# VHH binders against Protein AAR2 homolog: the designs that were tried, part 33

Target 1, 357 residues: Protein AAR2 homolog, of Caenorhabditis elegans (q09305)
Amino acid sequence: MGGALPPEIVDYMYRNGAFLLFLGFPQASEFGIDYKSWKTGEKFMGLKMIPPGVHFVYCSIKSAPRIGFFHNFKAGEILVKKWNTESETFEDEEVPTDQISEKKRQLKNMDSSLAPYPYENYRSWYGLTDFITADTVERIHPILGRITSQAELVSLETEFMENAEKEHKDSHFRNRVDRENPVRTRFTDQHGLPIMKIREGYEIRFQDIPPLTVSQNRVGIEYSDRLYRLLRALGGDWKQLLAEMQIAFVCFLQGQVFEGFEQWKRIIHLMSCCPNSLGSEKELFMSFIRVLFFQLKECPTDFFVDIVSRDNFLTTTLSMLFANVRDSAHAGDDLKKKTAQFKQYLTNQFKWDFNCD
Short names: E, the ipSAE of ESMFold2; O, the ipSAE of OpenDDE; V2, 0.75 times the mean of E and O plus 0.25 times the DockQ between their complexes.

## First folded at step 13 (VHH; framework vhh_7yz9_2)

Design t3 (from r4 with S30D; at its last look DockQ between E and O 0.08; V2 from the best seeds 0.00; counts 0 for: pae E 19.5 > 2, placed apart)
Fold by ESMFold2, look of step 13:
Structure t3 (fold): chain B 357 residues (1-357), chain A 121 residues (1-121)
Amino acid sequence: as target 1 above (357 residues)
Amino acid sequence: QWQLVESGGGLVQAGGSLRLSCTASGFTFDSYHMGWYRQTAGNEREWVAFISNSGSTYYADSVEGRFTISRDNAKNTVYLQMNSLKPEDTAVYYCAAGDSWFYDESEMDYWGQGTPVTVSS
């Protein structure tokens, strides 16, 4: 530990870092925080020296999809999660304020079972999450369940199976109905896919992007009204829009949840189509460029090649952003310069062509 | 019974390179963190490098930039690539395994027998 960090940082983190106790978690399973994951050993009981701020903690039992959560750690905080092997999920345990000192003494006795936070990637993590706050997490995190690609769904087929079980008292049907009954084809969409509904409280609560309002005098693509309505829905706090862009990206990158990628794309598309907002929302757009730059720069190579760059979305959408800023009478010189620098970076790094029009 | 077997030690001139290997058996290698330690005559063992079960690496200040630890879970083997060797690197090198995230000597559960490395001036 000492070899990876400056001594003054190690001392500060030892005194002021947060703890996560992850009790009862099975060995030989995946456990991770932020950019790093491990296969757990017999003695693993959690993490220590966690820097204050937002982190994404996740795990995977055997080959199961990851499950995870965001948490905004306070300095010295002790967060306790207890794993329930029957339900394959974790439960919160609160530490009473008057017992914190005793719990810290107990943590000292289990220190060898607590892994230190993997500090080597913390600055990159901060750059990917610096707009996310405790309020962001509270607003977006599912009320029930956890962040996972294994959605808690209630299918129309399940409702049918309950009715079919009432009508068909055969032991064969009742004992194996869901696995042997072909009724799933009766509840498919026009493309043969099952019709599914998210169980209440299990959805990631991404903000809906306001619908396009039909304009009588259209001149090109202009979504500034949608942006203003979205900002009002966020209490006028443009930082919360960027925080959602960051949490959506992490949900996909580390949580392996495709809806995060879709929300990330929706936000980028909206931001790229607002030429009339480029003056009045200068700080939002300056910060948006920085957020997107860090996301693309820090994206793992396999994730970038296989997912982010394999369609026309970014090249098409960012071409619109770059043209809108270049041609804007509203955008200031600093936004134009920052956007041109970002365009140049993408052109040189990825050989993308934004000058075809 | 568990076993850790080091190999690759020997005599080398200052500025040279060696690659140490340590092959594990008798425990679930994938679940364990691995470390390299070294000991000179009459002194306590000192930590050299550590690699977590998922590949995170840490190094003592005296070797950072010169040594590289790596692991191959399919072969149950951990490696230490030692470049730009100095006479003060002369020691018996030990491979160790533990399921604790601490790399102090007392935190390791399993130890190899050691392989000597001598760096001539």
Scores: ipSAE 0.000, ipTM 0.151, lowest interface PAE 19.5, mean pLDDT 79
Fold by OpenDDE, look of step 13:
Formats: structure tokens, C-alpha cells, sequence
Structure t3 (fold): chain B 357 residues (1-357), chain A 121 residues (1-121)
């Protein structure tokens, strides 16, 4: 275990670190936190010495879709989850404040069943999530459900009917509409198939990127106005944009959620098409390059190859970024240098060509 | 000094059966979960089966229903009964012991030297 904490630090983290209990979790199943996942054994009942901050916990039973959650752990916090075999998900078990001391006592007795947080991966995790705050998690995390690779889908028709029923609770007309097989197809796609959406409350609440406004006077691709609208929507805090980018990436990488990948791409694309903002939002762009560099650096090679092979969006999009920064009269020398280094790194590492035709 | 010694490997025809044994020494056998792994030339080692301290058994999908893992604590031995063998089962089979929270290969404490199994078509 090459990344063992010094004994003095272990003691400190045992006292001040958080605990995660996962009660009733099946054996030989996948359990993970942040960058590390395991197949659980008989002894496993949870984790100890979790450093305070935002973490991503995830699990998968056999071949079932991965489910997980973000949590901002506090020092000394005891988070208790209970696995429900019937629903094949985890439930929260509240620990009343007056029982915390007793619970801590119990944890001492359970120490042999608690695995230590994998600190060998903590630096990487921190680097991947350093912009994510508790507020970010609260904003983006589904209200209901979990971060899951398989979202609960509902047809727009079903949703419409359910809402109508809620509005007409006073009217005796229980329209026995088969919710599983609605006869009415009011909402269909171009092929006549029902339009499906993630059920309300179960969606990852990514910030919508504002649509493009057509300005007749704009030469080329310039999305600065969209960026500013997005920033306003995020309360004027550009760090929250990068936080969202990081959450999206984690959802994709660890959560295996495709929507995370899509949001991640959207953000990168937007950021790559804002030449007029390169001066005014210098700090954002400097940090953006850092975040993206770290994401790409820490991404498993195989995973990255798969992504690139399926979608050439990175090469194309980053070509735009590099060209925009290079040609910008507003971009500072530091941003130009950082971007050039990033470009060179990608060229050397992945042999990508960023020449814009 | 701890030791895991596998035995029972050999050549068998497709559809045939083999029983592998792994005898442990030098550690408290009953406190360890035991597992079988297999590796083919040029490939990564893959998990085959585990048996917990309490006797719970788990199998890889590829061997489920065909292989049976068992243990005899009195003999410090873990077994792998392999039925309905296929050419794809050809590999070196390794016995492993662990006492950690996880069944991952990297979490095993002790390993045998391996016993070769060859299934002919």
C-alpha cells in the first residue's frame, strides 16, 4: 500500500476524518469513492478517515448500472447509507445529533470493517474537483434519486397526464390511463415515437447553456455573449462554471453518465469560441486551461482513446480555442503562453493536429 | 513463512472435469477469504471465484454454473471443482488469500505459484 499516511496523520484523520457506513451492501460488488473502486468483501461495511470536502461515491451490483452521489463531508461526519436489495439502491439513514456519540463508539467497534480512504488517489481527486463547492453540489445534484448511468425516463405524455391528474384532484374523473402504455401520443418525435425525458427531480441539474443569438454583424464564431449570459445565470461566479465542468467530467468518468460527457463537451465548446472574452475573462480562461489539462492528463489512456475515437470534438474544438487565443489582440501573453504549452502537450502526448483548415 | 500450493492442474478434454486444490500454510487460514484467479499468456489475470470466511461463494460470469469453490478449514485447503471445461478455460490457475475489505487482485496478501490447466478441443 505505497501511499500509507504517516502514523501521526493517521491518528489525526481518524479523529477528524469523516465516516461512511454502507450497511447491507452485497459482497463481490463494485464500491468506489473518487478515483478508486473495489470489489467488496465480507468485511466491508464502509470507509473511515475520509478527508473533509466533496467526494463522489458510487456502486454497482453485478452488471447493474452504476449509481452514486456527491457529498460534501464535514470533519467527523458520520454518513450512513443502507443498501436496499429490493429496490437495488441505497437509502439514507439519519443519525440524530444526540446519537452521534454512541455512533462514534460503535464505529470504534467496527473499525476492522471500515476501509481507509485511499489517500494515494487524493491528490488526483483534489486536482479534478478543486472548484467544486458544497453549493455546486447542491445546485447540480438531483433532487431525487441518484447519479446514475441509467436515468429514469418518462414520456412527455405520461408526465402531462400525471400533471393533469394533480391539477384535477378534485374532479372524480380518475382517468384510468395506463401510465405504462399511454394510448395518447400527444408528444412524438419525427418518427412517431414518444418523446422521453428524465423524470422531474431525477435529472442532474446542469446549467443550461444559453442559445446562440444571431447577430448579423458578427464575423465568425463568437459566443462571448452566451458566455456572459451563462455566467450571469451562475450568479456572476466564473468558478462555478469550472466547477460544473469538473462535476460533469466526474459524472462521466466515474459515474458513467453520458449526460456528464455531453455537458462537458458543451462547456468546452463554448469556452473555445469566445475570442472577445479572452481579455476580460482572463482568469477564467487561465483556469479553464488548467482544469482541462488536468482532466486530460488524469484520464486513463484507454478511456481517452475511446472517447477520441468516437468523437473528434476535442481536436476540432480545441483547434478553435488555440487559433482564437493565438490571433486575439485581447489575450495576454500569459494566456497565450499557457495555451501554447497546452497545445504542445496535446500534440506530443496524443499526436493531434490542431491546424484549422 | 506463508505458502500457498496449488495442485490438480493438467490436460483435459473439452467437457471434462478437474479439481484444483490449494493448501495454505504459515497464516491463519480461517481468517482469510480465498480466491482463484487465472491467467493466459499475454493477458491480464482474471478473477474466477471467491469464498469468504463464512463460506459465501462468488463466481465470475464466465464460470458461473460450471465451477464450484469450496474450502476445508481443517485442512487449510481451498478447492475449485471445474466441470464442463471449455478450451477458453485454458490458463494458469492461481490461488490467493486475503484478509482485507476487498476481493481485488491487488488486495490479496498471498499467492500461489499457479497450476496449469489445458483444455483440448
Amino acid sequence: as target 1 above (357 residues)
Amino acid sequence: QWQLVESGGGLVQAGGSLRLSCTASGFTFDSYHMGWYRQTAGNEREWVAFISNSGSTYYADSVEGRFTISRDNAKNTVYLQMNSLKPEDTAVYYCAAGDSWFYDESEMDYWGQGTPVTVSS
Scores: ipSAE 0.786, ipTM 0.906, lowest interface PAE 0.5, mean pLDDT 89
ESMFold2 (binder alone), look of step 13: mean pLDDT 84; pTM 0.853

Design t4 (from s3 with D109R; at its last look DockQ between E and O 0.88; V2 from the best seeds 0.00; counts 0 for: pae E 3.4 > 2)
Fold by ESMFold2, look of step 13:
Structure t4 (fold): chain B 357 residues (1-357), chain A 121 residues (1-121)
Amino acid sequence: as target 1 above (357 residues)
Amino acid sequence: QWQLVESGGGLVQAGGSLRLSCTASGFTFSSYQMGWYRQTAGNEREWVAFISNSGSTYYADSVEGRFTISRDNAKNTVYLQMNSLKPEDTAVYYCAAGDSWFYDESEMRYWGQGTPVTVSS
């Protein structure tokens, strides 16, 4: 198994590896990091030799939806999560800087309970996440909670009552006692059911895609103004757009979060409809094609057939991309060649037809 | 060196019962988690049941309620009691031992040669 990675990568992990203590997590449950998951045995208490950088850690109790988080590990870092059996989630435990030496001593006693990071999967992980930085994670990761398909939900009525109680800090007993809170239009849908929303701080903070400008005079599909506005919102850093595309894909594939799939689709659609940007944004489009290629290559076949390809989104949207690049007077030869190679790959691998003459 | 020897396989009528045994030698049995796996021709091996060092038991959905795994550390033996057998339980059953943090098939260190079980309709 050690022969799957270059010796310098193995040496790097040995010298610089981080630790994750995942304490109290039930056995016979799913635990995973990056693109590898397992069913936990009795002695599992965490991971060792984690390469520095961004990783996605996730778990699932029995048949429950996965919950996970992104973390940027520093060399030698010790990250501690404790499982709470009653709430069925994990909680952070801070390790103060002056306690690191003592914690490393404790780790020696735990070494047999710490599994090594699955280094045979590291190249795949890096190739699918190489634009993601610590800043990307800080911007997008939920402030509270974890990445999960079962987002923390509250009714509008409950949120209203909690806010009212918070505004009255000086009272231990509410002046109004009313068990019959009326269901009003603002708190129920058309069928009388409570209107639900994600509790503040629990949402994945994907960047909004700017809307079309009403005064736009160009006929046809041209979204370069939306792209430029999005890039400005990202501080002018086009790599952050691709980092978000990569996070969205990981949230979708490994985190099983539908919101990731929707953001992934929105970014692909935007990028496919910017013919006026193909010259000035060459590196972004070259990198976009590479990112999408690796994502489609790594997608499990069953998942791809059942979800990713069933509504013709990719076929329709990428047909526009391919036509725009082919017909562009602004796109360079390198971009045209790379795009044609990508089209050929998709045609051969998935038997897709991109005729758009 | 090490050895896992399965026994108790054979032919049984649907609805019947069968008890598999797996006796270990050449390693410290009580330090190992034990599992049963099965394989039908042309398919990947699938997990059936698992028992930890301390005796906690876990089952695949397809057999839960019908199969019971147990261990006797004094006899270095793990058992699989198979009740209410169905034709779809027909497979070669393998005993496995692991000292890993995980019980996935790839994490098992020692494997038996397998014992065939046939459930006739």
Scores: ipSAE 0.299, ipTM 0.693, lowest interface PAE 3.4, mean pLDDT 82
Fold by OpenDDE, look of step 13:
Structure t4 (fold): chain B 357 residues (1-357), chain A 121 residues (1-121)
Amino acid sequence: as target 1 above (357 residues)
Amino acid sequence: QWQLVESGGGLVQAGGSLRLSCTASGFTFSSYQMGWYRQTAGNEREWVAFISNSGSTYYADSVEGRFTISRDNAKNTVYLQMNSLKPEDTAVYYCAAGDSWFYDESEMRYWGQGTPVTVSS
């Protein structure tokens, strides 16, 4: 384990770090935390010495979709999950406060079955998630379910019917509507197919990006108004926007959730089209460049190639950003320099052309 | 000093069978999970099968139903029975021992030198 903590730090982290127990987790299955994943052996029962803060835990049984969760670990916290083989998911097992001491004692006995947190990856993880707070996790995490690459979908018709049934609980009319095969197709797409959505409570609660308002007087692409509306929706805290960008990226990278990728793209696109905000939101844009740089730098090469090959959005969008910053009278010299360096890095690393046609 | 020694490799026709053996010395064999890996030229080493300390067996999808891993603790030996061999099974096969929480290659503590298996079409 090349990144072994010094003994003195190990002792500290054993005392102050958090624990994650994963009871009944099947062997030869994928288990991961943050930047590292493994195939579980017989000895595995969880993790020890988890540094306090936000982490992303994920798992996959055989070829099943990856499921996971964000958690803000507290110092000394014991989080217990139990794998349910029937539902093929994990459940929370609450540890009452009065049992924590006993649980800690048990952990000592289980020490040989607990893997240490992979600190060799912690710096990278921290860099990828440094804007994410407990509040961010609470805001974005699904109320029900998990972060999953395969979302539970329901037709709008089914949802409508279920809601109608809830409203009419007092009426004996149990409309035996086959929920699996609804006869009524009130909500269909242009092709006549049922419109599907993620079931309520199971969705990742990304902040909606406000729609474009058409101003007749605007020359070119200017989304500053949308940005400000978004910031207001986020309580006026621009850090939460970047936090969301980071969560979206993690959901995509580690969670294998396509919606994370989409949100990530939307945010980048929005940020790239706000020339009038480059002065007033200088700190946001400086940090945005940092966040994006780190994401792209830490992204596996193969993964990145796949993303770029499938979608040229990044080159196009960043071309706009670079042009906007360069040509902006509001952008400070520091932002211009940082952006120019970022552009140069991408050009050198990926051989991208950012010339706007 | 610890040692893992593989044997049983060779040339076999497609559809044929081979039995690989790996004998361990220099460590407490029964306390280790044992695994087989294989590697072809220019490719990364891939996991083939594992057997836990308690005797639970696990297989890569590519070999499931065709290969059987077993162990004899009295002989400090792990076996890989390979049936219905295919040309794509051609590789150098490595025995590994681990005592960690994970089956990943990087988590294996001891490795053999490998035994070549060639499956002809």
Scores: ipSAE 0.647, ipTM 0.850, lowest interface PAE 0.5, mean pLDDT 89
ESMFold2 (binder alone), look of step 13: mean pLDDT 84; pTM 0.855

Design t5 (from s2 with S30D; at its last look DockQ between E and O 0.01; V2 from the best seeds 0.00; counts 0 for: pae O 13.8 > 2, unsure alone 64.6 < 65, off the site)
Fold by ESMFold2, look of step 13:
Structure t5 (fold): chain B 357 residues (1-357), chain A 121 residues (1-121)
Amino acid sequence: as target 1 above (357 residues)
Amino acid sequence: QWQLVESGGGLVQAGGSLRLSCTASGFTFDSNYMGWYRQTAGNEREWVAFISNSGSTYYADSVEGRFTISRDNAKNTVYLQMNSLKPEDTAVYYCAAGDSWFYDESEMDYWGQGTPVTVSS
């Protein structure tokens, strides 16, 4: 049964699923959740029957870049967002605990204005997000603002002046120049344009990949020390590395955020250059192959050709992975078989030629 | 079940005008939003205009300012007034209706047979 659900499952989810009220959002604008987006109609006020777990919700007005957020829904949860037409973004509305029963009654009156969650692709969505936890979302999500390709930008000069003004007000000290230790900040690039950065608090908080050390440079391409330092920063929880890879991919695929694509590439590159870890980190590498396989399977062919494979990153980087696993004395037979199957899939599906053959 | 019948298509010179009509039968017309789509050979169908149940109108960028959608609930009819026609407007035009939270093509329950419009240069 393809896109149709059994009536008993629909009824169960109607009773037990979560709600998103998306109030005041303009008609004929883009609203979406997970894989599906729509042009909003007159009666749209939100979603019902949202399965518990992590979802990505996004919208766009006037053909503006998407803005979105991750949320870990609990069963029966009521999440309320109000659209602010002047700021062109949404804001949270709290539902006090003593008002939950009344809000539930209001939801019954609103039922015809709440669209059901699009279940036909939910299994695939779960497979793209199954390592993501509520803690993952809290750690990575911007402190201010929302996930968007239109990042809140500020010039280096403006931020410097704002910080200097705050320091002067708080400290009541006068400006002076230390001629022996001058502080100089370059505010323009080599072409005279203002150097821009994301305003503090608005960045997606992706984990930095640890830099190479001098000892690593002597061994050629071997990043296992970087991997172990990254895993330590994640509390030894390798699943959180894959959760970040999944968030980065969703930020790119559905959020249209290029920094997500860059982080996704950085993680793949790191994982492809760790030949000394292939034995000791077997579960991580087996799961990494699975995560990447499903991510590449879900890309539309035209999108994949135009965006994901344009710079030959995947063919170059995965050639290193395949050679490292094939030639490893440490990798087990199951990892070798899984990577060989993955290589065959990519060759057949995308007609790629990998140098390791 | 809705039935939608388009009329008013034909051949027109560039810069000219046409008015398309689409008459519904069966269900109550005023409980649904209405839309117009168009399709050229070998291409996907593209959205042209919507009119909501309450009469709000929305247009694709390529036709805004030139096309006007309207509805007459007493006659169960939706219209598309097409002015300042260009050769690029040549297509088969389809009327559609739905009762959904969304205006997307996949949410339309009823489709007309189409009426061809040719705009010569």
Scores: ipSAE 0.502, ipTM 0.780, lowest interface PAE 1.5, mean pLDDT 83
Fold by OpenDDE, look of step 13:
Structure t5 (fold): chain B 357 residues (1-357), chain A 121 residues (1-121)
Amino acid sequence: as target 1 above (357 residues)
Amino acid sequence: QWQLVESGGGLVQAGGSLRLSCTASGFTFDSNYMGWYRQTAGNEREWVAFISNSGSTYYADSVEGRFTISRDNAKNTVYLQMNSLKPEDTAVYYCAAGDSWFYDESEMDYWGQGTPVTVSS
């Protein structure tokens, strides 16, 4: 039970922690930050004593899909959001620098309406997000919109038509195409269904994992070249790969975003199939094991069971990882040991079988 | 198994400086948070300083501006440079490590045996 903060620390955090104001947020609605969510009361106006760093804030009105955002809070920062009942979203409200002091005074008067950051979960949150930087958030966060469990989808046809209309503003071409029922599906899949995509600007901007290059001479599953291409795309910073893995996981776990889960899986799969990189990228793999360990540790047992039961992805993929590390001539003793311990932990905790028949 | 070994404690005059070291050995998860706590006889252990895996530092108000925590990952060592020492700084100093960090000592997973620091008036 993450013990209550000592009084002296509480005072410190009250003075130096960040504030999040949510103006007009409806009562009896779900509001959450990081690992904790609750139903809002009538007087709810936001959060106080938020520790500096990256946090994930999310909310859901009644049965509506969860919407949220990542934010890198600064010490003493006052972030103000306004709930828009009509659009059922939140909007940014800028606080001018000259008004910050006044706002701080107001915060004192609002103290009873501000919920304290749930520090009992901070350790877990920190462990799950320790590679995430402000740059990571900026890179991955949707340009428009929010992190949402229900992505706004648009057909390629609709997008095409909209773009055409923009280009032909001068031509009276009343595109009679009923946007709601486009008769002409120029863009269909193999089954004849319209190809749907997330509307531009609203997508979580995960890094694309490079495709496999057809190398005729590759014996077995070896994705090291893909890994290196990915790392290059991330500016040569392997920490950003893990940061992305963490963001993806949070999007899935807290954001309830399926794309987060998919990206998470892709990353794990890639990392599990790089036996030739185990030596050259030792630090990455060591940290990868740690990140994955924390992710799996913090997940409710039932949650993973359900996921694994539906998709043996983790068991299969991790079996490959374990085998690759074990059999690798490039893997150091420390990585082998860490991986072996991780395997044992998973075996003991989840009763997973990693023995590839 | 984690082992934390503190060193550098001793007797120093008020206004003096001391540098503590803590070396970690054994199986460790990467990106450890490291911290220093101190305890006097009859009192509860109090946090002094922490350093995150990314190098972010945190200090208790009582030592802010006087103490500096740093780490050398290549040596698995965390340091506490203590300057302008005061008699009130007299305590047993403990090194702590964990996979994550919060101000509460319960958040730390591994502890050293402690090194005594005595600041004379």
Scores: ipSAE 0.000, ipTM 0.261, lowest interface PAE 13.8, mean pLDDT 84
ESMFold2 (binder alone), look of step 13: mean pLDDT 78; pTM 0.798

Design t6 (from r4 with S30D D109K; at its last look DockQ between E and O 0.04; V2 from the best seeds 0.00; counts 0 for: pae E 6.5 > 2, placed apart)
Fold by ESMFold2, look of step 13:
Structure t6 (fold): chain B 357 residues (1-357), chain A 121 residues (1-121)
Amino acid sequence: as target 1 above (357 residues)
Amino acid sequence: QWQLVESGGGLVQAGGSLRLSCTASGFTFDSYHMGWYRQTAGNEREWVAFISNSGSTYYADSVEGRFTISRDNAKNTVYLQMNSLKPEDTAVYYCAAGDSWFYDESEMKYWGQGTPVTVSS
């Protein structure tokens, strides 16, 4: 497998696939795309033959935690990232549209420095990311940083002092300023440790799950109102909810970002507790089952055992989903059939018991 | 002031060999990519060979297998070893330096004055 394609398909992808140039990146470091990574050599310049669509590109310097980004590649695109070792950031370099053909000819003469996209992973990758669009990436991606477990943290005190200093300098107002005394604010938790937060602009911008509203007449767990409010926040586009579930999973699986795992769990929990929506939101729930099925199927077994399954979250939460669909007067026969098949798959594959009797 | 000085050009018979040198000063040689270009009368300058700041080498199809580009950062010098020369290799050869991984001449910042090479039949 390992990227072996028929020669005519290889020629087509060489002609029509995208390029990623990752210039100046240190040798003997990790660089990867989707499911595959390499140790970079001195001649490494980037990737070639990238299929159009969303991909996750990542790197690790000197065994540091991974740093990555999503990008929606267009056919024939040349994406250029120039590594700046001093700032440890990527700088984009634009290739004018009238120069693309000439630059591609140049890249053919530099072919030995370009690694091909690993096709053996592509069908699986597409199934894990097919709801993600360029707009999804723009909405969720950190404004100032990258997808990384290396959180840019500041204390509340430091952030307050930085803002106060900036306001003082920017005002150019000296005549009415007394000696600067710190205003008292609580900057520590109940154990005396600094209260820390992610520096503004560096967070992955996952959508907040709306809080539960009070219902005087509801009995049992019912989150349909939360689902509808979340969908409204996404412009009424249920595909964007599944896109976020897919981004969250990739952030966890490939980006090694724990907040991705937490968001993934929050979305699954929400979807599993909406019995009143199973009829009206049939396409969303059918697609949700497919998305989750592919995520669990493609998850490496040791990663699954070590991280995903050990706290009983999936068995407990999916038991609710399966019971809600089974017992629903609103769910159509196709959704009931799909969820029963999914339940049977999980029972056989992972030996999970969803019957608590 | 920056400077690129080519040397080693001259007259050679077809099938012969020649080694061009280009010595740099006035900029950080180690951080720049280097290239060789050539120009015949009435034509645009054409790319011949490129060597990255890390030593990766690339060649135009017309010279692949016959020419070898190399660099010696201790001497701030780039070389072009030209073997199996043909009359169509006759041109003025220019050394150039740039900080772009693209090698068209508009991407190059610094240029030498050129050294003529004539390959007789």
Scores: ipSAE 0.146, ipTM 0.634, lowest interface PAE 6.5, mean pLDDT 83
Fold by OpenDDE, look of step 13:
Structure t6 (fold): chain B 357 residues (1-357), chain A 121 residues (1-121)
Amino acid sequence: as target 1 above (357 residues)
Amino acid sequence: QWQLVESGGGLVQAGGSLRLSCTASGFTFDSYHMGWYRQTAGNEREWVAFISNSGSTYYADSVEGRFTISRDNAKNTVYLQMNSLKPEDTAVYYCAAGDSWFYDESEMKYWGQGTPVTVSS
């Protein structure tokens, strides 16, 4: 209970905080925002006193996959979602500007049904998402659908057929292709199975990490060129790379999206293999260490154990990072110190061995 | 002062039945949601069943179809009828009261001392 806002702040946040209405949300279901989730009772109709900024809202009906969304809440904003029992998802309900005042009045009447934002977890949330901006959310959030652990998959064949139909709208050829069982498998994997992908518009739009350019003259693993290409793709803003790392982590941690975990790993791996960039991108690397430290520190113990048990990528990858920083002539003393401290922390907390063979 | 007092726990054979009772005092019972939770040694407390102040009932998947939660507002009492008990149901059962939007254990306002249930194989 220690994270209760002072009464004066509560009043302020009630007046200036954002609201999320979730209409028709099923009872005895999981509802979460940012770092905390609950099971809903009968009173639940949404949240109040949401601080302005980027938040992650998620829910799960019974044992169904978790679905969620990122939203950049504005001060005083009223966001309304409606649960659709048929589609088992939520839909946006627009509130016209001229009805906002009336809606606010209604909210007062609904106050007992609105849960307060859990401010006891706000510091943790802020620390996990401090690089994420509205632009980041707009860039990465699926155009269609939601952040979900169970993405809608479509075969390449189906997609191809659908696109062909769109192009040939004028031709009476109703290709009665059973979309569920396409007879023609033009796109198969090495095993003869249809190649599946996330349907267009439903994918989390993570930035693709550029492939390794094979240079015969390069000794060892050096990905600085890839990093620079990635940064260019992100408009030259290194903060957006860390923002993406944070979004990926949230998608994994709270969204239970495996793709988030994969992107998170890719970013860490890339960052760990750029010894030649340690000087030129000092601020990025300093912040990277901070972000990663905070992610690992704030990660639930059980969750972390699961991650490590399933994949030892962290120990291996971070060993590379630590070695690269230590041995780099470009790395400043501050980065070396920060990295050494980070290494020591991980060694003490998790008893990891970072000795590179 | 508010109080929740559980009763009805004990030893039962697998396949058997028990009925737990929880009597409330010191607060407006009919305004509160009531829940049963259980905890085993070394594990976290888990939600078992919930009955709202309006009488709606909810169950954990593990007990659905076997357990029934009910309340008698006139007696300020909530019940948990446990049928087809399994060894896995062995735990200390706690009664809780809450008026929150959520029924997680952290959202419960009042707690009983618990009653032990042991199901033998």
Scores: ipSAE 0.219, ipTM 0.585, lowest interface PAE 1.5, mean pLDDT 87
ESMFold2 (binder alone), look of step 13: mean pLDDT 85; pTM 0.857

